VHH binders against Cell division control protein 45 homolog. Designs and how they scored, part 23

Target 1, 359 residues: Cell division control protein 45 homolog, of Saccharolobus solfataricus (q980j6)
Amino acid sequence: MVKRNSKEIVMEVFLGEPNNQEIREVVRNVYSKDNLCLSAYYSIEPILFSFIISKNTKNSFTLSFIPEECETQIRLDANGKWIIDNKKKYFLGQNSFCSYLPITAEDVLPIVSCIITSTILDRRSLSEWELETIREMEKFDMTIEKNLKIPAYKTLPAFLSLMFSLDPYIPGISGNRENAISLIREVNASEISKLEDLNESQLNTLLFRIISTIVKENPKFTRDDIITDRFFYLDYDILELAFSLIYSFDTIGSNEILQFVLSSSYAEALISRFRQTLSKGFSINSIENKQSYYIVETSNLTSPLLAQIILLQLQKIRRDKMIVIRDNDRLFTSRFFIPSVKKEGLIKIDDRVKNLIGI
Short names: E, the ipSAE of ESMFold2; O, the ipSAE of OpenDDE; V2, 0.75 times the mean of E and O plus 0.25 times the DockQ between their complexes.

## First folded at step 11 (VHH; framework vhh_gefurulimab)

Design d4 (from c3 with S31R; at its last look DockQ between E and O 0.88; V2 from the best seeds 0.86)
Fold by OpenDDE, look of step 11:
Structure d4 (fold): chain B 359 residues (1-359), chain A 119 residues (1-119)
Amino acid sequence: as target 1 above (359 residues)
Amino acid sequence: EVQLVESGGGLVKPGGSLRLSCAASGFTFSRYAAYWFRQAPGKEREFVSAIYSGGSTYYADSVKGRFTISRDNAKNSLYLQMNSLRAEDTAVYYCVTYTREGDKITIYWGQGTLVTVSS
């Protein structure tokens, strides 16, 4: 009985630079399948990617959060992102999965949103590949401009734009209507003025004030962190949309992402919900450092992921720990941090959950 | 197994009306959102209309005011009333739905029904 030692040829995938062309071809092949089963880790980017692919399947598409259940897999490990198809592994590095999708007029919005959400959650800049991909969208009337990293600055009064600013979070201004208004007044602008209405002097003063405030918390913060490439499509601010997606994903679940991908018009609902929430004001009140997680007390911000983003910007937390939000006497987290829990959205941390996650 | 079967397609003159039906087996529309998509020859699939579990409806701009999506829960059927049809509405129309089972989400496409608008 010759025990055939199946030498699993662990092809040491030379962790070199991603072969972008090869990966595009693989994604195209996956895209053309009549039936597709795709295993993905529980995060907004892989879910967006998966659902976008589903639009091109002819019969059925299955997204599974069970590892290795499907022949096609998208993974994240310490080295970066991977696509596995038919036992072949492709290394993507830090590039968004969505940056390898075929670009169509209909999919511009979900693809660009996917890329931007990835950069926000990963706390990284766009790669050259991602930027190139987005630039290809200009043929579909995507607009790119360098401007302030403040959401909806063309459509909202300047004080609201400031109030809604999450990346960067502006201490004392973000989530605070009164202080935001005060800042606009300090630059001698009216309360109804939009950021685009500000003259050069006013804008420079505003920038200086913002940067000065942030630098107190994050000394590494520079002008380049606030002036960035902005993307607009179909009158949507992609930055705002990205945050709205993150919020809905975190608080409600993957169903919100599915709705958005299958119907781009759902973006309006996402943004509306997000604005409604932020318009009430919000704050980070306290942080308690536990061994394996943080307890964060927030006001009117019940999104662990958004809290994480803010606190990372403030250099108050480590990325590898779970965020728990305290709401009165209740503790909540999101499935993002506890993917083994089958419930999506905001998850109450009860004794059952504690036992499951080992806290 | 979830099966979606579209019907009601055919040839119609510009300005005419048509009602598409989608019959689902093994599925209850009341629990999930349902969609109509279409694909014209040589073009990509595009969203046409959606009805969500709460009853909210959405339409593509190109069909807004002309098309109406509805469902009959008792019949497990989805409908698309198409009025004021145009040549550009010529396409194969697909019924789409999804199910959730634990950690799995499955999206289902029907085989489609052809709508031809021609003078």
Scores: ipSAE 0.891, ipTM 0.949, lowest interface PAE 0.3, mean pLDDT 92
Fold by ESMFold2, look of step 11:
Structure d4 (fold): chain B 359 residues (1-359), chain A 119 residues (1-119)
Amino acid sequence: as target 1 above (359 residues)
Amino acid sequence: EVQLVESGGGLVKPGGSLRLSCAASGFTFSRYAAYWFRQAPGKEREFVSAIYSGGSTYYADSVKGRFTISRDNAKNSLYLQMNSLRAEDTAVYYCVTYTREGDKITIYWGQGTLVTVSS
């Protein structure tokens, strides 16, 4: 059923599909500038895109979160993603900004990580254009396979991989060590088994249990949501790295992204920090739907952005209000949700912040 | 105004050593991470080493055990001690850092210093 008015229909028709070759050419022109000022909104994807470009500018590069300060701009609106350069607008639809970057050996890891973080934050599948872009990286030994959408399924004990799964979030299992162990035992697997090592019967039983649990909260969840394209580079699981980046971006700030882009071996620190955090266990206890925000009561889940990612998958919230975390008597959010506040990382909800967000 | 000036490049025999320096000015150097990158003729810029404000160091695999990054915050200087040099280390070496002022992050590259390992 059509639920759009005539203006919405006209706008959709005029925008159409992205002209991928035109956008690639614009990005190459921006990428090649000797000096670049780039205005971007405060989110991990435009920040990754900007810092990757900065590695090719010869003199200086400035990323500004001040809207419209620079002639080159990265924008997001209700219609999708845009690049603005010299007052000309270029529509990307939903495609990652990073899917239009030149692919170099130095930048494979940041680029693929950017594309995967984009799909996670946007709650969408890779487009054909994005997958084609990642396949060009196979000449740099990118490994692509269809397999479990569960982090580190090749290297961690299976119960840890399940415990660390945030997309998909598995109710009762994600963040819960004892229940994750119990599930592995119920499929007749050793506690030290890796998910990759399960035989077909064990895997099918496990997937049935996982899907059965998730569909109670999201009836549209299917096998295609948990058996997906998986990407590996230099022994990094890009899904795990993407979540590690999102976590550090949200809880610490954009400098964590800069360190990763300038020194890709920083990925090891990002992943280690993320695993240590998740190993302590976490839970989402309740959700309060307030007029201007959601209050999400958590234990040990300190990233409001990760909380949003989880709750959107479970269809428990809409992307219409900010996320406020309550952990005991503490109320906080992050700069992603109140970009007008210049402080990065976690932001305590006090009188100053309440005045800024109108509560 | 931020300025990065590299020095210490030159011609050296394989197996030899060089020490690169980078003089930084116009910002609080100790607050920010600093990096060495290099670019061989006809090749892309590649990461060599990083030293973070807290002193943690990182190295590209190709230089681990041979190169040592260090900084002297009192002198606003970054250093790269290069030992056991190989022909493959021939490149222009760049000092890189960034600054942050409010909602702006600016990344700066020096002019570079040429290291030639030959003869």
Scores: ipSAE 0.804, ipTM 0.915, lowest interface PAE 0.5, mean pLDDT 89
ESMFold2 (binder alone), look of step 11: mean pLDDT 89; pTM 0.893

Design d5 (from c3 with T97R; at its last look DockQ between E and O 0.87; V2 from the best seeds 0.85)
Fold by ESMFold2, look of step 11:
Structure d5 (fold): chain B 359 residues (1-359), chain A 119 residues (1-119)
Amino acid sequence: as target 1 above (359 residues)
Amino acid sequence: EVQLVESGGGLVKPGGSLRLSCAASGFTFSSYAAYWFRQAPGKEREFVSAIYSGGSTYYADSVKGRFTISRDNAKNSLYLQMNSLRAEDTAVYYCVRYTREGDKITIYWGQGTLVTVSS
């Protein structure tokens, strides 16, 4: 118990560090059931976790978005992540649910994708536990290196990797082909250069330009936010795959996640769809702060969840209201923000939907 | 009650062929993707092939060009044509289907059919 003063009483509950061994054992016990019912909240990480477990279930597996319907439950509250099994509650802190799954050759791609997706949605770094978990995947030819946090830098020209960068979102460059090309030329590289073609001087200049641009919107942005561990498996950049998964989950629905988990080669379709969308260029044009929601005008960026990820990084919104995308005269959101509507993909906001969700 | 029944497994020599079938009952799966998985002795389950509702197909690298997935929506059935079989294809093969009802997604596994490829 901590008290601040006589006019303010603050009670602090210390939940402490997760008991990782206990959580692994709970997950192993859940993994062994012949029939399994999991209740989870509607978000990509618990859905990935659930579908990966389903591959080990003997007879049948049910994922339910109905709260407390199942004895095994995956929850999130203000303190962090929880697994509930037979009324006993286990605290994970901020660690990804997927960091406690058994690692098999079949599941490397969905597990590492889940962990990286978790860090993107939570706006956090990998924990030591999560990084150790990913390092165990090196025996399956997972590649880990420190490099610039931009997508697909091993296979794309650097200007495309910059143009496609959503985390970090680089003001004036992300979604802007011409400005991304101009930046590469400014550091004395050609528009066909890959990141690895840049010498030390060119790379340092590029890093300075990116950091200085982002710092104007987020003064706490540092080198540690853009020089990070990078993860590759089967030639997939896991960061790019994670964003591709988020995009398809938000705009289409959880079936895209199931297809990926059951057939990992579906990753190619996810990435291709996302690259085609980003290649048209995109922008966030304006933000209106309404009483119970943000209205975000975009060009060619239709995912409310991706818009939230970008705007939180830019410190232009708080995580306190739903995101509504405006596309001309259409207003829509996605099930992530109004899970009670029970329709997946993009949800047009009309009078009936407003009444159902109280806005 | 949803039931998945695999058939068509057996003993076959290397280079031979088998056709697996999966008959589904208790639900009409024509709107959903379908999958074959396999589990070799002492190993984990692994993906073999998928067919999506639109007809596109996907295969594990180890079986591409040798295996063909197909289905017959009128019979609520899934098939796997296996050609040029190798000893490494020896496994129990499972049919995998799923349903969506409201806020529930249920994934079903069949009991499996054993394929043994040996001289």
Scores: ipSAE 0.807, ipTM 0.915, lowest interface PAE 0.5, mean pLDDT 89
Fold by OpenDDE, look of step 11:
Structure d5 (fold): chain B 359 residues (1-359), chain A 119 residues (1-119)
Amino acid sequence: as target 1 above (359 residues)
Amino acid sequence: EVQLVESGGGLVKPGGSLRLSCAASGFTFSSYAAYWFRQAPGKEREFVSAIYSGGSTYYADSVKGRFTISRDNAKNSLYLQMNSLRAEDTAVYYCVRYTREGDKITIYWGQGTLVTVSS
């Protein structure tokens, strides 16, 4: 009985630069399947990617959060992102999965949102590949401009844009209506003024104030961190939309993402919900450092992921630890941090959950 | 096995009306959203209409005011009333639904029903 030592040729995938053309072809092939089963880790980007693909399946598409259940898999490890198809592994590095999707007029909004959500959660800049991909969307009337990294600056009063700013989070201004208004007044602008209405002097003063405030918490913060490429499509601010998606994903779950991908008009609902929440004001009040997680007390910001984003910007936490939000006497986290829990959205940390997560 | 079967397609003159039906089998119409998509020859699939779990409806701009989406949970059916049909509405129309089972989400497409608007 010759024990055929199946030498699993572990093809050491040379962790080199992603072969972008090859990956595009793989994604195209996956995209054309009549039936597709895709295993993905529980995060907003892979879910967006998966649902976008589902739009082109002819019969059925299954997204599974069970690892290795499907022949096609998208993974994240310490080295970066991977696509596995038919036992072949493709390394994507830090590039968004969505940056390899075929670009169609219908999918511009979910694709660009996917890329931007990835950059926000990963706390990275766009790669050259991602930027190139987004630039291809200009033919579909995507607009790109360099401007302040604040939400909906063309449609909202300047004080609201400041108040709603999460990336960057502006200490004392973000989530604080009164202080935001005060800042606008300090630059001699009216309360109803939009950022686009500000003259050069006013804008420079505003920028200086913002940067000065942030630098106190993050000394590495520069002008380049606040002035960035902005993307607009169908009158949507992609930055705002991205945060809205993150919020809904975190607090409600993947169903919100599915609705958005299948119907772009759902973006309006996402943004509206998000604005309504932020309009009430929000704050981070305290942080308690535990061995394996943080307890964060927030006001009117019941989103562990958004809290994480803010706290990372403030350099107050480590990325590898779970965020728990304290709301009165209740503790909440999100499935993002506990992917083994089958419940989506906000998860109440009860004794059962504690036992599951080892807390 | 879960199946979506579209019906009601056919040839109609411009200005005419059709009612499409989608019958689901193998699962019960859940409180989840349902969608109509269409694909014209040589074109990409495009969104037509959605009905959400809360009963809210949305329509593509091209069909707004002319099409009406509805559902009958008792019959496990989705409908699309199409009025004032135009040549540009010619396409295969697809019903889309999804189910959630634990850590799996499955999106189902019907086989489609052809709508031809021609004079």
Scores: ipSAE 0.887, ipTM 0.946, lowest interface PAE 0.3, mean pLDDT 92
ESMFold2 (binder alone), look of step 11: mean pLDDT 82; pTM 0.821

## First folded at step 12 (VHH; framework vhh_gefurulimab)

Design m1 (from d1 with S56Y; at its last look DockQ between E and O 0.89; V2 from the best seeds 0.80)
Fold by OpenDDE, look of step 12:
Structure m1 (fold): chain B 359 residues (1-359), chain A 119 residues (1-119)
Amino acid sequence: as target 1 above (359 residues)
Amino acid sequence: EVQLVESGGGLVKPGGSLRLSCAASGFTFSSYAMYWFRQAPGKEREFVSAIYSGGYTTYADSVKGRFTISRDNAKNSLYLQMNSLRAEDTAVYYCVTYTREGDKITIYWGQGTLVTVSS
């Protein structure tokens, strides 16, 4: 048995695919602890993961955003995602932390939402491991179908679905009621028609128009980017729920996420709030590139993280720079972009904050 | 130190009623949401009900219309009124809360109180 040099093992782990079964076992062990302290970076996915784990801790669960404070850690670096437990490091690659959780009926909604939020934030497709994990949820009446990446297309009129489309963001249509309605009329559909009500010809025309519009901003955009697996559970559109969660996380903070994880029915409240906000319409008006941050002028878009998602799709910004939103006379960002700030949700940029961020 | 102590569990007949109580201490009770969870024998722990600091309440579908969660901030107490009890409601019921201190969120569980519904 050739004693593989510790360096080779590290390289194999580093360059290799995650050992998914081993990681699942580690997560299961963590999941079963009576008392747990978990350190995580401040992002929606690791927080969702942590809170789901917290449901099974018998005595106390502590989530800390201070690195290395706890024996168990979930980390993100340039190479990917890691779990550290008892000084052992496990490489997850780009897979969602939540994809390694045991699947229960109660946790289907938060787990799948966690995975989808990860794909949105990372601007990636589902891995084979993640897809396999999600497919296991079919036994709990989750449904999977291939369709357009337009939110709530089974429940809302098509023009609203288009308005609410954030991934992909459709220039001139997303956030614009009048133009969305016009587009539906252009394909000879009723204003009250759902996406599912459209015939093949109408759907093809709509698809062509959408793709043509997006390609003008992102020439790399293809049909494959808009036709994707869609996930539904308990009448929730998981894509829509994911955006709602991102919005709530960004604007309010981790407390909203905890409520959702502990009570899945809270999903309805999250989605309702999100719909109400987007139904008013929104726009991105200008982008100013500063040395260490962007100033984005928006109308009725108060989530810096959602703004980032949109602007990344448009290839207008870099991921490594902070987003500051200018809405009317107010400048604000979110803790997502300023991890050193203890306040969660939206952060007003005042003189104190300016000093912290180098403005 | 945060303490959660459940009481009120016991044996009850199907169709009967029971009221659980949770005495909380060691934190600003009125500022935090409170939760009930339960765990039946051989089953996983499941959510039952929540009451937020603002008074908003949520319920699991299995208990909706039968259970009522409430709180008394002056007494630092959480309650669960359980009506129309069923055999499937048999479980250990846990009082749960969370606190936040800066960059630390801590979730606390009580020791639980046993509810047995049997003819």
Scores: ipSAE 0.742, ipTM 0.884, lowest interface PAE 0.4, mean pLDDT 92
Fold by ESMFold2, look of step 12:
Structure m1 (fold): chain B 359 residues (1-359), chain A 119 residues (1-119)
Amino acid sequence: as target 1 above (359 residues)
Amino acid sequence: EVQLVESGGGLVKPGGSLRLSCAASGFTFSSYAMYWFRQAPGKEREFVSAIYSGGYTTYADSVKGRFTISRDNAKNSLYLQMNSLRAEDTAVYYCVTYTREGDKITIYWGQGTLVTVSS
């Protein structure tokens, strides 16, 4: 009967900033349960969050990817991230679920890794809340510094660090051993120099070359995209570890995340596998924009999720369609992109899968 | 109905040895990784050791070289041989596993067995 199109009747939904204290309190209550069933969407951050909680559960903990099966739920919608518990909803905005976990010595590495993976997948900066949370870890010998957003800049020869850079992806350098070496020589550094050891002149030359290369494909790329807060714990470069986690999550599945959370020294295996894979060299050769997906031809880069991260940074795709990798005559994606297919890791796209996803 | 029952805890002098056992039932034991965790009074639960379905083992640095994890898939049993025990090894020791059925991953904790290392 009454029209609802006046400005007074149409309610504008403004969710506001998260109530961080309230969310911390609800997470503490969930964290302390003797038995817990938690429903989550299939992504690395909610999985990390769930498994970290499981270490404090007295009896049993269940993580379910079946929507709304459990009374405690971790959800994502168009407005952002939510925790649902005891029928109440708590809005997190874009903040990592893990930024609300109690910080203990045992869990520093999984928690900081979770927060950093969240920023990588969401393609965003740390929020003030997230940074404050990580700064609380300095009492456990977390090291924080502003420096290059390039993996292992303190520990690897500079050309390997450049070769291993996926975000930023440096056209012609990332995945290319010879060109990475050439660039280090161009800035008058030896091949065995670490990026950390570059003087101001060498660093400025390197940054100019990197930025000038990337801006040709992404004009929005700036110094703020390659100089960022860096985090180190127990000799781990958290950025490198985060990419290693994403790679293994995407190509193998959630059990790799569980192993890491239950035993933090599993980080060594994750990083070793990642470095070994990248050391063979890799490339993104072509992109085909199909109606329902992107086909990305790669050499030695088999994670659809990592390919998405690279291509979003290069502004070659939108976050609107799934990624399909073409490796020779094989087409595949991963469960991250088609969570309704209840198989983890890489999923070959054959006629059965095409029918299920409507292509 | 997954059940994990630890046994073998007790009082032991520094430098001594104990062997912990965990009797497992209600799941396909040989298909899943098994873990030992421990919790000292007033502290959080701490990883001790893991043995994976393929036989690969890992250890916390604090116990490496002194503790040996093993499993007997025929008896559905997990073991922890603890040698050269120290006062800081005093804790409740928990047997832990996970199972997976479709889209559900469930982590199970035993009731724990107390190990006290003192003179």
Scores: ipSAE 0.800, ipTM 0.911, lowest interface PAE 0.5, mean pLDDT 89
ESMFold2 (binder alone), look of step 12: mean pLDDT 90; pTM 0.904

Design m2 (from d1 with E101Y; at its last look DockQ between E and O 0.94; V2 from the best seeds 0.86)
Fold by OpenDDE, look of step 12:
Structure m2 (fold): chain B 359 residues (1-359), chain A 119 residues (1-119)
Amino acid sequence: as target 1 above (359 residues)
Amino acid sequence: EVQLVESGGGLVKPGGSLRLSCAASGFTFSSYAMYWFRQAPGKEREFVSAIYSGGSTTYADSVKGRFTISRDNAKNSLYLQMNSLRAEDTAVYYCVTYTRYGDKITIYWGQGTLVTVSS
């Protein structure tokens, strides 16, 4: 019986798969606490998770972006995601924090949105655990269907859906009204046609065109990357909502997330803002690689996180470097990339900020 | 210390009206949004209404057209006028707010006031 050294046991536990049931129980306990204080890193997923928890506190809930300020902590490191509660550490791997929350009718929308935003930002597929969690939401009238990973394809004309496609980014089509319309015409569809209006032949042609276009930039892109499970709840496209959340979080801050969690109807405002912004069209014009950051020249794209998503899709950047956007005469990034800044949303790059980011 | 104290709950017949009040203290009332939530027996807490610092309002679909949220900044008071009450409106109603100081966001819940709608 080889006395496995305590260090080896810790390493094995560390390298092991998350104990999902245990974590769920921990989260349940935290979920029910009075006067809860939770420390989280500044990102959309842990913030969503935290605010959802806050809905069930009896007295007060405090979210702090100061590390280790609270007894309960949400952390991210090179190995993955962690929950720390009462000095005990629980490894979540890559699973969304929200996938461990109790599922209630009231929280379906923010929970599923949280999970999907995590997959988008992490550029990963749903884990089996996450998928199982989402499937449990079917009892609350959430619908799941296989379709193209194009936002709002049930509600918007196909050309707009194509324009709004960020993951995957479709070179020449995403952000380009004229080319998107042209593509729809090429498949012999009306300009105002929705994706659902297209017949099988048209859809196949469209799919082929999209894949062919993307593969030129990303040869590893496959059909499986664009045909995926789509989630809908209360007539919301969860993918679109996720993009909207990311956009609002990045440009405005955590207050937008709080409003959404406290009132699900706020989703309409988020989506409206997202649609209004992207409907104007956008482009990525150039990328400059600096030592510790990228300078990305954009047109009508003011979200560094959305830019990051696009550029990651294009295999043009690394995830570990911040994005600075040049939009006309404006240079800016977001709090997401500079957590030490005490301002949320977009951060203008001026002399005061340059020192912080090493520019 | 932030304090939220609800009042005005009670027993009312279906179709009746009730006005809830929340007395707030310990923060700059006029600078923050205020919320009403409710929790029915055996159910989770749900959003009812919000009034923002600028005076704009939002309502849950279930109460839209029947409930009216308002605030008096001079009195540090939040109100919920509830008309055309239904049995399904039976719940403990909570006054809620959040404050932000730097990198700390705190959400505060009152103790709640019980509203019972019964024939």
Scores: ipSAE 0.842, ipTM 0.925, lowest interface PAE 0.3, mean pLDDT 92
Fold by ESMFold2, look of step 12:
Structure m2 (fold): chain B 359 residues (1-359), chain A 119 residues (1-119)
Amino acid sequence: as target 1 above (359 residues)
Amino acid sequence: EVQLVESGGGLVKPGGSLRLSCAASGFTFSSYAMYWFRQAPGKEREFVSAIYSGGSTTYADSVKGRFTISRDNAKNSLYLQMNSLRAEDTAVYYCVTYTRYGDKITIYWGQGTLVTVSS
């Protein structure tokens, strides 16, 4: 990281397009080491990347969240993502670290899930490189289609799919069972209809209603924000799985990511836990903008990271301060927002934590 | 130092049985999940089975009903009972665990034990 101060010269580095073949080669070299120490920042994508590599390391693999401890490093700065290996730097732009991993049948699910979580957290579209990488997975029966950015639209009743939609968050519908059911009835569909069972007229009416609702909060929202590439592998909806991973990572910690990477069928547990949580209903009730953090009052939405994703899409916050959840009298955040507090999962904001982080 | 030493591999006929063992040392065995992975020639390592510290188990679909994972926390040992063996089960079998200390997560692989199911 370069910054201006009295002791450093400002270095303007004009970064071109990533050299994807060079990056792929360095990842292959790292991937094949017998023993590997990898330093990474505390976020789901570098953790997924690291644990996928660990499955090919012959003896031992260490992931460290201590900066610069290892000669192999995964870094993020204002310019983008970097891999550092033996002091040589490789620039990835915004591309997911996982888009450079070797693709095997065993790792299709973790890799594609990693790439999709990266786009969700970064609030960006897939790059051409990332999409090409996912298309290589069609040889392993990955399916790709353009469709609604709404979770589980092939398998759940449409009202649940709408109720579970976090990005886009649909005001009045997301987290609200009764209103989601009412919307499905408004488009002349039964409560048990799946989104894929709706005819074109029903889908167009639904889409118009959703966009009209979101535009009241975010005038920039368009059809292109809710029609996207959708990816399915072994009947998993990768969008739904990605949110399930983000939820468990944020509320529980990196061990949930490790279990998923070591045993891909753990996806079932991740999705089940996420659906059970969301099916109880949830809401975002208020936002307070403090000097060093946002306080977000919620009901049954306990992940500060998911709250950030929702509120950024609704243009109600900027990505400039940490998220603190208020749930009744409890104030908490997660390690994603205060990585210096080395406990994973939800972290209660008490006097000890305030002193450690200076608030 | 964490060590994982597999044993019990060998040559068996199709339909036969083997019991693999993994002797673990250098960490609090009962606190961590234990895994079996395998690697057939020319293939990637693949998940076989896991047993968690609470005793719950998971299996790859290809081995469900034929393989049984177990652990003995008093002996710091992990086991894999393999029944109804098939040619496709031929592989090097690895004992795997992880540990966490502070901001470091370390994953350990044993050296492996070879299981050959004849033709």
Scores: ipSAE 0.813, ipTM 0.920, lowest interface PAE 0.5, mean pLDDT 90
ESMFold2 (binder alone), look of step 12: mean pLDDT 90; pTM 0.902

